# Miniprotein binders against q5jf28, part 32

Target 1, 318 residues: q5jf28
Amino acid sequence: MERERLIKTVEAILRGAGYRVARLDLKGSCFDLVASRLFLLLFIKATVNIDTITEEQAEDLKRLAKFFKASPLIVGLRSKSGELEEGVVYERFGIYALRPETLYDALLNNELPAVFAERGGLYVRINGELLRELREKHGYSVNELAQLLGVSRKSLLNYERGEQAVSLDVAIQLEEIFDEALAEPIDILRAKVEADLNVKPETPLEREVFERLKKLGLGLVKVKKAPFNAISTEDDIRLLTGIDERKTRSTIKRAEMVAEVGRIVNSGGVFILEKTKAEVVSEVPLIPKESLEEVKDADELIELIDKLKKEIKEKLFS
Below, E stands for the ipSAE of ESMFold2; O stands for the ipSAE of OpenDDE; V2 stands for 0.75 times the mean of E and O plus 0.25 times the DockQ between their complexes.

## First folded at step 12 (miniprotein)

Design q1 (at its last fold request DockQ between E and O 0.91; V2 from the best seeds 0.85)
Fold by ESMFold2, fold request of step 14:
Structure q1 (fold): chain B 318 residues (1-318), chain A 120 residues (1-120)
Amino acid sequence: as target 1 above (318 residues)
Amino acid sequence: DPELREARDLLSQAITLMHEAVRLLQEALRTGDSSLLEEAADLMTEALHIVQRAIELAQSTGSDDRAIRRLKFAIMLMRLAILIAREAMETGDPELVDLALDLLEWAYEMIQEALEILSK
């Protein structure tokens, strides 16, 4: 119940900041929200305890973020160590994690966080060149400023070269001494992440479908923890691709979610099933795997998808 | 001490306004009447200002930081509820009314928890 409240709070923050938002209802998914505004795209996992995210979820979140050139985020309230602090950025599996208040400030107050948590406490990266300029302008030697701050000369030189973050206490002292903003903000909206995009098929059916899609000229990015199994792509074509043995209630729910996500990330959707008749759920075609034999390239697959959507629309609204 | 008593009284007043805002949102869900959403947003705005005043008084007394954090979180939720309620008016989307209700409910709980802390 607290997690559901957190997801809804994050959705409200995103909507309040003018984002288009899709909220997922899929337990175990690598993200709960995807949102876009202008050139910004965010994939967000909301979890009350940020240490609950699994490595598989985190890797898939990073895969989606890398593929879509989006920023991944974890939004939470606590960790194993206790409550998360407002205005502090944490990190799990290379993904920034923060409280909803911190997200609110970034999006609705245009106040990016600058404090991050590491072993030993809270830290701030500072503009080292500006620090050096301010020190010289105020007539301090390196030794004099280091003595004022209670740090070594070596540490001060590292701060000025941008090679070391300062403790939060030192950052506060610097602002008191120079009356200038030295903190470097953390760009949680354009985080760059590394991800291994080579993930093997999970089932024989997935392997069959992936091989056929590759023959059509589509590249594939497999994910395990999403409402779809892969992203199928060539040039401007992007398909959130689901794969199931048969149509179930779960299949229908996932197709509905694929439609919602697709609207935010400007991608089409398709489900390929071992056994089914062709149909459309929420603008997402469900087709039997044999339909892939009826087309010879990605363009013809898109034509098939478009024809199915047209035929079902005409039948429903005749 | 008098300022802390005033802060607690203000929070009780805010809770009363929030109860009425919840009632209006629930009725708006049932009837589809967007004027009820506007009235709820106005009540939430009044309650928001009362909570802000209560925070100022509680801070001046050296009150428990745990209470202040909860009240600030509640203010964030109330601001969001107001924004969502106004979007619901513009779109007619009942799911947005439901979202505003959920945000308000959580804000209410945070204020009540803060009151308990301030009352020892």
Scores: ipSAE 0.865, ipTM 0.947, lowest interface PAE 0.4, mean pLDDT 91
Fold by OpenDDE base, look of step 12:
Structure q1 (fold): chain B 318 residues (1-318), chain A 120 residues (1-120)
Amino acid sequence: as target 1 above (318 residues)
Amino acid sequence: DPELREARDLLSQAITLMHEAVRLLQEALRTGDSSLLEEAADLMTEALHIVQRAIELAQSTGSDDRAIRRLKFAIMLMRLAILIAREAMETGDPELVDLALDLLEWAYEMIQEALEILSK
């Protein structure tokens, strides 16, 4: 119950901010929502407890975010230590985690959070150059200001260099002393993440399909925890690629989700099966792997996909 | 504390308005009557202002932060429910009416829990 309410709340926040949103009903997926507005793309994992995300899910979420030049986010209510605070940025596996209220403020009020949690404390990044200028303007030596704040001279010099985050309490004291905002906002909407894009296929069928797609000139990014198995890419072509042995109810559901995600990330979808007749589900072609032998390159594969979509439309309206 | 008593009375009023708004959204889902969405949005807006005043009073009395956090969360949900209900009026999408209803029901629960905390 709480998880579904949380997902719906996040969806509402994104919609209220004018994003196009796709919601996924896929248990174990690395993301539950994908949202796009202008040049911003978000992949969101919604979980009541942010400590329930697995490393594998986080890696796939970062992989998707890196590939699509998107920001990954975790939205939750609590952690192992208790409830998350509003206006505070947490982190799990190099992904920002925050409450719905913090996302609301960022998207609807244009108020980015400045406070982050690390090692059980609250911290802020300070504009170190501005801190130095204000210190000098008010006539404080490094030693005098450090003593006033109860910090070491070395710590204050590290703050002025931007090399060290400041405790929230010290940040508040600095803003009170100088009557000026020093806290740097955390751009949660443009988070840069590192990810390994060179993940190997897991099954014999995935290996066979990957080798065939590579022969067509396609680059491949394996994804484990999504409705698709890989992203196939060549220049401007991006295909959310499902790989299954046979058509199942799971294949149909994943194809529907791939269609929805594809609309948000401006990407086509295809499912490659070991055994199937060519068909289309929710505008996503299901093709036998043998069809990859009939095409010479990626462009011919796209033409085949488009032809299949057209032929089915004609049959439905004839 | 007279301010805490006033805050509880305000929350009770908000709960009444929200209950009526829930009824209207449920009826809108059943009938497809978009005029009920406007009336529900107006009631939610009134309830939102009442809850804001209740938060101010609860804060002034040094009331339990758990109640205040729930009320603030309820306000966010109510704001979202109003936005989504208005979008549903424009689009005629029943899925948006259902979304607004779910948000409002959760806000209702949060306000009830806050009122229970403030009544101890």
Scores: ipSAE 0.846, ipTM 0.941, lowest interface PAE 0.5, mean pLDDT 93
ESMFold2, look of step 12: ipSAE 0.840; ipTM 0.939
ESMFold2 (binder alone), look of step 12: mean pLDDT 87; pTM 0.854
ESMFold2, fold request of step 14: ipSAE 0.851, 0.860; ipTM 0.944, 0.946
ESMFold2 (binder alone), fold request of step 14: mean pLDDT 87, 87, 87; pTM 0.858, 0.860, 0.858
OpenDDE base, fold request of step 14: ipSAE 0.782, 0.802, 0.791; ipTM 0.919, 0.925, 0.921

Design q2 (at its last look DockQ between E and O 0.96; V2 from the best seeds 0.86)
Fold by ESMFold2, look of step 12:
Parts: C-alpha cells; structure tokens; sequence
Structure q2 (fold): chain B 318 residues (1-318), chain A 120 residues (1-120)
C-alpha cells in the first residue's frame, strides 16, 4: 500500500505543477507515470525502495526517455542503506532518484536540488571560477583556503578548475566564509541519458511483426517493460505498438494504457494480434497481423488505423 | 518540556480538524457536493498552520527527528491535498476527490505517528 500512496503523491505533485499525467497499473513496468508540460516530458518509476528497480526496467526507462527526449526519474523513500534525504539526488543505473519532497520543491517551488549522493558521502558541484574570484577578493592564497577547509591544495585547485565536486561540509563552509551561493543546481527535468535503442524481438511473433513493419518502412524501438512492445516510427509517424497472440483482458488493459500514454507523448497506438477481428479499444486499434500484408507502406497503415477509428465513431452516432 | 506538551496539544487539535476534513471529503465523494470540498480545504488549511507551529515547538526542544520528518512529510501531503481539492472543485472530477482523500489520510496517519513518538 505504501507504493500506491507514493504513486498518487507523485501524480498530485505533477498535477499541482500543471502537468498532464498518465498513471499506469502494470506490474513490472519500467515507469508508473508519464507527464508533460509545455516542452518538458517526464517518465517516472515510483518505488518505495529505489534499489528494487531492475536493470531491465532501468534500461527500458532510459530507452523511452532517449527516444521521446524526456527526463527519466526514480521517486522513492528509501534505499538499502536507509531513508533517502530530502534535497539529495541519488543515482541508479544512470537515472536520478529522489524523494517526493525533492520533486515537490523542484516543480512547485522552482528549487532544483544541488546535493547528490556519491560513494563516500554527499557532494555539491560548485562554480569554480566564482570560487577562485571570491578567494582572491578575500585575500586567501590557495594554501590558506585549503587549510581553512581541511582539504589538500590539490583538491582546492581542482574545485576552482571545475574538475571535482566538494563535500557537503566543504560547500557549507564555503558559503559561510564567502556569504555567496556557489552551488550548481542539478537539472532533474532535463537529464540526458544514454541507451542502446537496438533491442531484438523476444518472441517469434514479435520477430514476424517487426519484419513486416520494417517492410512498410517503419523503424522499431523495442522495449520489454511497458504496456507496449515497441515504438514504430517513420518521419512524423509514431505508434506505440503492442503485440499479442490473441485478445485477452490483459490486452485490453494494455491498450487502454497505450491510449493514455499516447495522449501524453503525442503518439498513436496499435495492437497487432496473431488472431483477432479488427476493433478499437480507447482509440487504439487491435488488428490481425494479416492486415499488415494489405498495406504497402507506413502511410497506408496510418490510413487503415484512422479508417477503423472512424468506423467505430460512426457506429456510436448511428 | 512545557513546549513539548504544547506541541503535542497542537497535534491533537490538528488531528481533530483533519478527522473532520477526511469525513467531509468522504461525503463529497459519496454525494458529489463540491461545497464540502471547500469546507474540507478550509479545515486542512487551519490544521496545516497548527502542524507548522507544532514543528517549531518540537524542534526547539531537540525532539526526535523521526517525528519531525513525519510532520514535514505530512505538511507536503496536506498542501497537495488542498491543491487537488481545489482542482476537484473546479473540474467536478470525482477521481480528484478520491486523490485528495488519499493524500489527507496519509498525512493524518503521519501526524498520528509523530504524536505517538513525541508522547513516549
């Protein structure tokens, strides 16, 4: 129950900050929330203990973030080492992790965090050029300031050159000595991540569908831990693409999630099934794989999708 | 010690107000009456100020950090509940009423836990 409360708290933070939000209910998904405002897009995994995110989930979260040019985030309360600290940014698998209070401050108070956790303790990146200017203005030699801070001469030179973060204790001492803000904020809203977007199909059906979609001119970005199996893309076309052998209640639930995610990321959705009759769930067509043989390119696939959606709309108005 | 007793008394007062706010949100969810949302938001705002005062008193006495952390977390949840209740009033969306209720219930539990810590 604490995770469900955490997810709802994050949703409330995002809504309070003016984001459009979609919340997922899918066990094992690489994200629980996706949210957008203006040009900002966030994919968020909410987990009480941030050490429970799996490598597969983290890699898929980064794939989605890289593809959609979004910032991935983990929001949690604890690690295996204990409670997370407010205002501190942690990192797991190259993804920033932080408490809901830290997200609240960033989004609702425009107070980005500056403190991060690393091996050995808590650290801050500082404006090294400003540090050097302040030191010289106050008449300290490098040796004198290093001695005051209890650090080596080499460390102080590295701070001034921007080559090393300072410990939190040193950052506090510097602000007390100089009465100036030296800390560099961490832009959790525009985090850049690297991910390998080339992931192979997991099943023979996926392989078959991917090959057919490629023949239509679509590129594919496979994901393992999402309500869809891939993103099908060409030029301005983006389709959150699900693949199942047959329609099940799980398929319908995933299609509904794809619709919600699609609204946030401005993408269409489609499910390709081994066996089905064509229908539409929440603006997401479910079509048999044979329909891919009946279209010759990506534009015709989009026309088929739009035709199916129009036919369902006409039945509602008849 | 007198300041710690005052902090506990303030938290008890906040708990009473929040219990009533929970009741109002539950009724608003059942009936769809948005005027109950406004009344709940007013009570939550009053309780929030009382909790802030209790934190100040507890901090001045060197009280248990576990209690203070819970109270601060509750403050965030209460601010969010107020924001979401206002959105619910504006939109008429019953899912937002449910969200505000869940945030307030968690805040209520955090305050109760903090009071228990401060009373031991």
Amino acid sequence: as target 1 above (318 residues)
Amino acid sequence: DPELREARDLLSQAITLMHEAVRLLQEALRTGDSSLLEEAADLMTEALHIVQRAIELAQSTGSDDRAIRRLKFAIMLMRLAILIAREAMETGDPELVDLALELLEWAYEMIQEALEILSK
Scores: ipSAE 0.851, ipTM 0.939, lowest interface PAE 0.5, mean pLDDT 91
Fold by OpenDDE base, look of step 12:
Structure q2 (fold): chain B 318 residues (1-318), chain A 120 residues (1-120)
Amino acid sequence: as target 1 above (318 residues)
Amino acid sequence: DPELREARDLLSQAITLMHEAVRLLQEALRTGDSSLLEEAADLMTEALHIVQRAIELAQSTGSDDRAIRRLKFAIMLMRLAILIAREAMETGDPELVDLALELLEWAYEMIQEALEILSK
């Protein structure tokens, strides 16, 4: 119950902020929502407890975010240590985690959080150059200000260099002393993440399909925890690629989700099956793997996909 | 504490308005009557202002932070429900009406829990 309410709340926040949103009903997926507005793209994992995300899900979420130049986010209510605080950025596996209220403020109030949690404390990054200028303007030596704040001279010099985050308590004291905002906001909407894009296929069928798609000139990014198995890419072409042995109810549901995600990330969808007749589900072609032998390159594959979509549309309206 | 008593009375009023707004959204889902969405949005707006005043009073009395957090979360949900209900009026999408209803029902539960905490 709480998880579904959380997902719906996050969806409402995104919609209220004018994002186009797709929600996924896929258990174990690395994301539950994808949202787009202008040049911003978000992949969101919604989980009541942020410590329930697996490393594999986090790696796939970062992989998707890196590939699509999107920001990955975890939205949750609590951790193992207790409830998350509003206005505080947490981290799991190099992904920002925050409460719905913090996302609300960022998207609807244009108020980015500045406080982050690390090692059981609250910290901020401060403008170190501004801190130095203010210190000098007020006539404090490094030693005098460090003593006033109860910090070491070395710590204060590290703050002024931007090399060390400041405890929230010290940041509050600095802002009180100088009557000026020093805390740097955390741009959760443009988070940069690192990910390995060179993940190997897991099944014999995936290996066969990947080798065939590579021969067509396509680059491939394997994804494990999504409604698709890979992203196929060549220049401006992006295909959310499902791979299954046979058409199942799961294949149909995943194809529907691929269509929804594809609309948000401006990408086509295709499912390649070991055994199927060519068909289309929710504008996503299901093609037999043998069809990849009939095409010479990626452009001919796109033409085949478009032809299949057109032929089915004509049959539905004839 | 007279301020805490006033806060509880305000929350009770908000609960009444929210219950009526829930009824209107349920009827809008059943009938497709978009005029009920406007009336529900107005009631939610009034309830939101009442809850804001109740938070101010509860804070001034040093009331339980657990109640205040629930009320603040309820305000967020109410704001979202109003936004989504207005979008549903423009689009005619029943899925948005359902979304607004679920947000409002959750806000209602949060306010009830907060009132129970403030009544101990």
Scores: ipSAE 0.810, ipTM 0.926, lowest interface PAE 0.6, mean pLDDT 93
ESMFold2 (binder alone), look of step 12: mean pLDDT 86; pTM 0.854

Design q4 (at its last look DockQ between E and O 0.80; V2 from the best seeds 0.81)
Fold by OpenDDE base, look of step 12:
Structure q4 (fold): chain B 318 residues (1-318), chain A 120 residues (1-120)
Amino acid sequence: as target 1 above (318 residues)
Amino acid sequence: DPELREARDLLSQAITLMHEAVRLLQEALRTGDSSLLEEAADLMTEALHIVQRAIELAQSTGSDDRAIRRLKFAIMLMRLAILIAREAMETGDPELVDLALDMLEWAYEMIQEALEILSK
């Protein structure tokens, strides 16, 4: 009950903020929602307890975010330490984690959070240059202000250099002393993440398909925890690529999800199967791997995909 | 405490309005009548203002923070329900009506729980 309500709440927040949203019903996926508005793209994992995300899911989520130039987010209610606080940014595996209320404020109120949790404390990044200017303007020496705040001279100098985050309590004291906002907001909507894009295929069939797609000129990014197995890319061409041995009910469901995700991330979809007849599911072609031998390059593959989509449309309306 | 009594009375009024709004959204889903969405949005807006006033009164009396948190969360859900219901009026998307209904029903539950806490 709680997880479904959480996902629906996140969907509601995104829709209310004018995002186009696709929701995935895929257990074990690295994301549950993908959302787009103008130049912002979000991949969101929704989990009641943020400590339930696996490292493998987090790596795939960061990989997708890096590839699509998107921000990855975890939205949750609690951690192992207790309930998450509103207005506080948490982190798991280099991904920002926050409550739905914090996402609401960021998207609907244009209020970015400034407080982050680290090592069981609350911290803020301070504008160090502004802090220095205010200190000098008010006639405080580094030693005097450090003593007033109960911090070391070295800590205060590190704050002024932006090299060290300030405890929330010290940040509040600084804002009270100077009557000025010093806290730097955390841009959760434009989070930069690092990810390894060079993940190897896991199965013999994936290896065969990857080698064939590479011969067509396509670059490949393996993804493990998504409705697709890889992203195939050449210049402006992006294909969410599923790979299965045979058509199953899971293949159909994943193809439907690939169609929905594809609309949000402006990417086509294709499933390559070891054994199938050419067909289309939710505008996503299912093609036999042998069809990759009939095409010479990526453009001919796209033409084949488009032809299959057209032929099925004609058969449905004839 | 007269302020706490007033807060409880306000929450009871909000619950009544929200119940009617739920009924209207359910009927809109059944009939496809978009005019019911507007009426539901108006009722939810009125209920929202009532709940905001109840929060102010509960805070002034030093009431249980668990009740106040639930009411604040309900306010967020109600705001979302209103926004989504209005979008559904424009698009005619029944999935948006269902989503608005889900938010409103959850807000209703949160307000009931808060009222129970404030009545102890």
Scores: ipSAE 0.827, ipTM 0.935, lowest interface PAE 0.5, mean pLDDT 93
Fold by ESMFold2, look of step 12:
Structure q4 (fold): chain B 318 residues (1-318), chain A 120 residues (1-120)
Amino acid sequence: as target 1 above (318 residues)
Amino acid sequence: DPELREARDLLSQAITLMHEAVRLLQEALRTGDSSLLEEAADLMTEALHIVQRAIELAQSTGSDDRAIRRLKFAIMLMRLAILIAREAMETGDPELVDLALDMLEWAYEMIQEALEILSK
C-alpha cells in the first residue's frame, strides 16, 4: 500500500513538472514509470526500501535507459540503514536513488541535489578550480586553508584538482569562509549508466522467435523484468516485443502497458504468440509465430503489423 | 506548552478542511462538476498554509523531528494534490481526480500521525 502510494506520488511529481507519463502495474518490473519532456526521458523504479531492488531489475533498468538514452532513477523512502534523507543522492547498482521530495525539488523547483551518500557519511563534490581561485584571492596558502578545515594538505590539493569530494561539514565550512557556492550539482536527469546487453533468451519459444526476428534483419535487446521481452530494432524501427505461448489476461494486461510505454518512448509494440489468431489489443498486434515465416524482412513485418491494425479498425467502424 | 497546544489545534483545523476537500473531490468524481475541483483546491491551499504555521510553532518547541518530517512530506503531497486537481479541471480526466484524492489521503494520514506524536 505504501509502494502504490509512492508510485502515484512520483507520477504526480512528473505530471506537475509537465512530463508525459506512463505508469505500470506490473509486479517485479524493472521500472514503474516512464516519463518524457522535450528530449528528457526518465525510467523510474519506485520502491519503498531501495535495498529491495534486485540485480536483475537494476540491470534491465540500465539496459532500457542505455537503449533509449534515458536517465534511470530509483525513488524510495528508506534503505536497510534507515530513512533516506531529503536532498541526498544514494546509489544502488550504479543507479541514483533518492526520496520523492528530492525529485520534487529537482523537477518543480529546479534544485538539483548536490549531497551524496558514501561509506562514512555525506559528501559533496566541489568546483576545485573555483576553490583554488578563492583561496588565492583570500590570501591562504594550501597549508593554511587545510589547517582551518582540519584536513590534510594532500586532501586540499585533491579537492582543488577535482579528484576528491569533501565531507558535508567541510563543504559548509568552505561556504562560510568564502561566502560562495562551491557545490556541484548531481545531474540526476541525465545520468549515464553502463549495461551488459548480452542477455540470452529465457525459453525455447523466446529463442525461436529471436532467431526468426534476427533473420528478418532486426537487432534484439533482451530484458527480463518488463511488460515486453525485448526491443526489436532496425534503423527507424523500434518494437517493444512481447512473447507468450497463448493469449491470457496477463498477455492482454502487458499489451496495454506496452501501448502506453510505446507512446512515451515513441515505439511500436507487438506480441508474438505460439498459438493465436491475429488480433489487436490496445493498438498492439498479437500475431502467431508462423506469421514471421510469411514476411521476408523487417519492412514486411511492419507492413503486416500496420495492415492488421488497419483491418481491425475498419471492422470496428463498419 | 502553549505553542505546542496551538500547533495541535492548527493541525486539527487543517484536518477539518482536508475532510471537506476530500468530500468535494469525491463528489466531483461522481458528478463531473469541475467547480467542485476548484473549491477543493481552495480548501487544500488554506489547509496547507495552516500546516506550515503548525510546523513553525512545533519547531519552536523542540518537537520530535519525526513529526516535523511527516508534516513537511504532507505539505509536498498537498501541493501535488492542488496541481493535479487543477489538471483534472482543465482536462476533465477522472483518473486525475483519483490521483489528487490519493495524494490528499496520504497527506491526511501523515498529519494525523504527526498530531499523535505531538500529543504524547
Scores: ipSAE 0.815, ipTM 0.923, lowest interface PAE 0.6, mean pLDDT 91
ESMFold2 (binder alone), look of step 12: mean pLDDT 86; pTM 0.843

Design q5 (at its last look DockQ between E and O 0.87; V2 from the best seeds 0.81)
Fold by ESMFold2, look of step 12:
Formats: C-alpha cells, sequence, structure tokens
Structure q5 (fold): chain B 318 residues (1-318), chain A 120 residues (1-120)
C-alpha cells in the first residue's frame, strides 16, 4: 500500500470510531495523526514498513505521548522480515506497531489484540492465577500439565506466577484443554512509555528563545521531528511552540499544522521568530522574540497571544 | 465449481453498485446535495453485503487465501467509506466526501485483484 493511502485509512478508522483527528503533511515527522475521544489521546506514525521509523522519530513520538498522557502507535503493513500479521502487536523502540485491521478491530469492534511478536515467535501473556485455578480444578499436577504442553515444569510455574508469556501454540493448547479465556489483552489505547524529556536546543536561536521562555516560568519539552520545536508549559498552560529565523512558506504550513494539532490536544500555539511583525496564521500568532521580554510571566504571554488572535478576528469580520 | 462462479458473479455485481456509489459521491461534491450522500451510503451497504456473501462462498470452496484477504480488506474499506459518508452528511464537509471516494477506490482495486485470483 502507498503511505498516503495508509494514512487516510488510519484517519478513517479513527473518525469511524468517533475520534476527532488531525492529519499532518510533514515529511520526517514523528507522527502523522493525532486523535482524541473522551479521555483517550493517540499519536500515530503511519509507515508502510515499520522498520523505517528512525530512533529520533520514535523518541520524539514517545516524548509527545508521555507529555500529553497519550498512547503512541505505529501503524504499518510490513517489517524487514515480511508482512505484519493481523491481530499481532509488534514493538519498535518501545512503541507498539500493528496493522490497520488490528487498529480497526480495537476501535470499532472493541477487540483489543492479545498476541505479540518477540524474538522466537508469537506470544501471549496469560492470567497466571486463573491458569493455576483451572489446572487444580481439572486435576492436573504442575508436572502433568507441563508434560501435556511440552514445556518444562519451571516454565509452567513461571506462567502461573505471571513471570513469563506463553507461546501462541501453548496458548491455543491451554484454550483447548480448559475451554476458558486466559489471554490478557494488550491495551494499545493506554500504552505508557518512558522518554527522556530533557533534550538540548538544536540552534542558538532555540537556546535563546528557551532561556527567555524559562524566565517567564515556562518549562520546555524539546522535540526535533514535529511541526513545532517544543512544548512550553506551566501548570495548565500548554503552547505548541515553533521557532524560525523568519516567516517562510514552511513556517506558514507548520503554523497551520500546529493549529490543527492544538485543537486535538487542547493546547495553544505560537511561533517565535528572530525577525517579524506580529501576525496570526490560522489562530497561531507569529511574534518576534523581543515580545518575550515585554511580558513578565506565562499569564501575560497568554494574554498577548489572545489579544493578537482577537485583533485578527475583528479584521476578518469588519 | 458453481459456488466459485456465484462468488465471482456476486463480486461483479458489487463492483457495479460501487461504481454507482462513486458517481453519486462525485455528484454530491458538485451539487452540494446531501441526499446523494445517503443514497451512496445505501448502495455501499448493499455492495458490502454482497461482498460478504461472496467471501462465504469462496471460503466454502477452499479458495486462495490471497483473494479472501483482499476481499476482507475491501469490506473494511467499504465499512469505513459508509461511516465517513455519514459524517460528511452531518457536517457538510466536502473533504470527507473525498476521503470516502479514496476508500472506495482502494476497495475496488482489492476486489478486482481478488477477482483475478479467483479466475485463474
Amino acid sequence: as target 1 above (318 residues)
Amino acid sequence: DPELREARDLLSQAITLMHEAVRLLQEALRTGDSSLLEEAADLMTEALHIVQRAIELAQSTGSDDRAIRRLKFAIMMMRLAILIAREAMETGDPELVDLALDLLEWAYEMIQEALEILSK
């Protein structure tokens, strides 16, 4: 499948499941879609071959997911080793990867996957305490069940203690023996990831702007592979923050994307430029870096942003 | 195999309905007539059921798994196209009509490929 078709398919799945969706057209971005519904927030990288995601992209995807308390996902069709299987969860850089059919089943049929790929094959995590109860109810010793499954006694004890996943073949055998659901679903919609949120600025301009924003009381989460350079944050304030030397067509397109993302993640947007006159693109102010020294804290920055947005609305409707 | 012939005939019928649904979606874009979106969704729903029946027949004959996978993917695309068309009706957003058309085009290609496989 063509990557554009994959992104549109994922958008349709999300919309069909009632999500509000922003789709991005930014090459090299760590995500292609962000979507929200109720208390769920997803950042999705769509790529035909899941092994083409770079470590920088994956780390940024995890940074965004960690900051926004969202679940990161990779949706794809193939890996370097072949086609992805429906209903199987793969993992790259600590991020779940899966086929669009698997996402469809999770969101539209409420059928979370349970099978995951690891070195050596396909595996399932099972409810170990229930396994122990079923074994005892059916009169099997640990040794007897281990022999039936073709596994070691040690492995069976590990399964019952929840210390080891079973192979898919063993999971199928257990289901046949006990006629009970033992598989634990993988919650791809609430995945928690670890990420290093302390990333250094990439340019002297970024460093200068970050220092000025810190003086206003804002914390910063730097990202490299997104339409914005950082998230500026203080308590309930969240600003998707772009930084450029000057206004270009790329700046305008990124501001438009920031506006779209901001609506989904309930965050404001701003671009801080080395040289510009203050203006607004798609509800996102573009302001000169000197404006940061003319406000005294994050609240005043938000007031400036809101004032600029109101002034442009008055011009459009007058 | 008469069941395989019936499955192929059903897929041809589904393709015909899908072509008409595409025409209606395109006309809805041109005219802004949202009733055409509902009519297109009805045709897509009928085509979807026909493809599902074709899958059941093809599976009973032990048909090539490659064809069945393509048909199942097409069904997912058609279900999504129906949902997106309904959202377009509710919102009046022409970009959603474009999305529904893109989904149908891909579904059509999958059905055509499955027909080729089943005809070998």
Scores: ipSAE 0.796, ipTM 0.917, lowest interface PAE 0.6, mean pLDDT 91
Fold by OpenDDE base, look of step 12:
Structure q5 (fold): chain B 318 residues (1-318), chain A 120 residues (1-120)
Amino acid sequence: as target 1 above (318 residues)
Amino acid sequence: DPELREARDLLSQAITLMHEAVRLLQEALRTGDSSLLEEAADLMTEALHIVQRAIELAQSTGSDDRAIRRLKFAIMMMRLAILIAREAMETGDPELVDLALDLLEWAYEMIQEALEILSK
């Protein structure tokens, strides 16, 4: 399977599940798809081999997910160890990784995976309280059940406390002994991730623009591996912010992608350039950095953006 | 094995239906005729049921798991193609028709590969 087929498959799964989807054609981006349905937001990296994601991409993906209160996902087919199994959750850099089939089952069949891969084995989290109740109900001591399962007394007590995951084989044995589902599903759609939101600007121009936006009252989250360079925020205002020295073909393409992403994450877009005339590309204003000196606060910046969008619409229809 | 022979015959029938569905989707892209999408969705649905039966038969004979995995994947792709084709009927979005076509063509390839494995 090629990367493009994988992306199309993931897009189809998301669309088939009723998500609004934006697909990015940006090499090296930390995500290839963004999808929204009701209160669920997903940032997805699609890669045939899940071990090809870089730490920098994973950090940016987690940063976006944390900022937007979204779930980050890696969708792939294989790893360095071989093909990924269906129904199994893998992990790279604290991000869940899974096959398209596993995503399909979760989104279209409402079947969340329970099995996860760790250290070359398959494991399940067990409802420890239920395990204890079932053990006591069936009259097994901790020692008797531990012996029956071939595990230590300490391991069984850790299972009952929810402090230790159970091997898949032991989980199957437990479910067979008690004739009851004990496996806890992994909510891949609501994954909580930690990320550092305090990343510094990399270029002199980014530093200048960041300092100017901060003076306008905007908070800034730097992103390296996206069609935008930062997210600018004040209260309910969110701007996907591109920063370039000059208008290039890359600037135009990134502005188009920012417009698409912005529709999914309910955020505006703006590009701030060192040298440009004010223009709009795919409803995304390109403004010179000097325009930031003409506005006093974030609200006036939004008004400027909206004015530019309106003036261009009027010129196109006049 | 008569069950394996039946499974191969079923897959051959599914391939024929899928080929016609591909033709209809291509024509829908060319003409913008949404009625062709409904007909394609019906053919894909019939083909999907045939492939499901072929999987059952192949499993009962202890056939190569590589073939079974390909057929299961093809079913997923066919289900998606049907959903996307129906959405395209509602929206009139040609990009969705193109997506459904891509998914169906891929399912077709997977079924052909599975049939080749089961014929060895």
Scores: ipSAE 0.794, ipTM 0.925, lowest interface PAE 0.6, mean pLDDT 92
ESMFold2 (binder alone), look of step 12: mean pLDDT 86; pTM 0.847

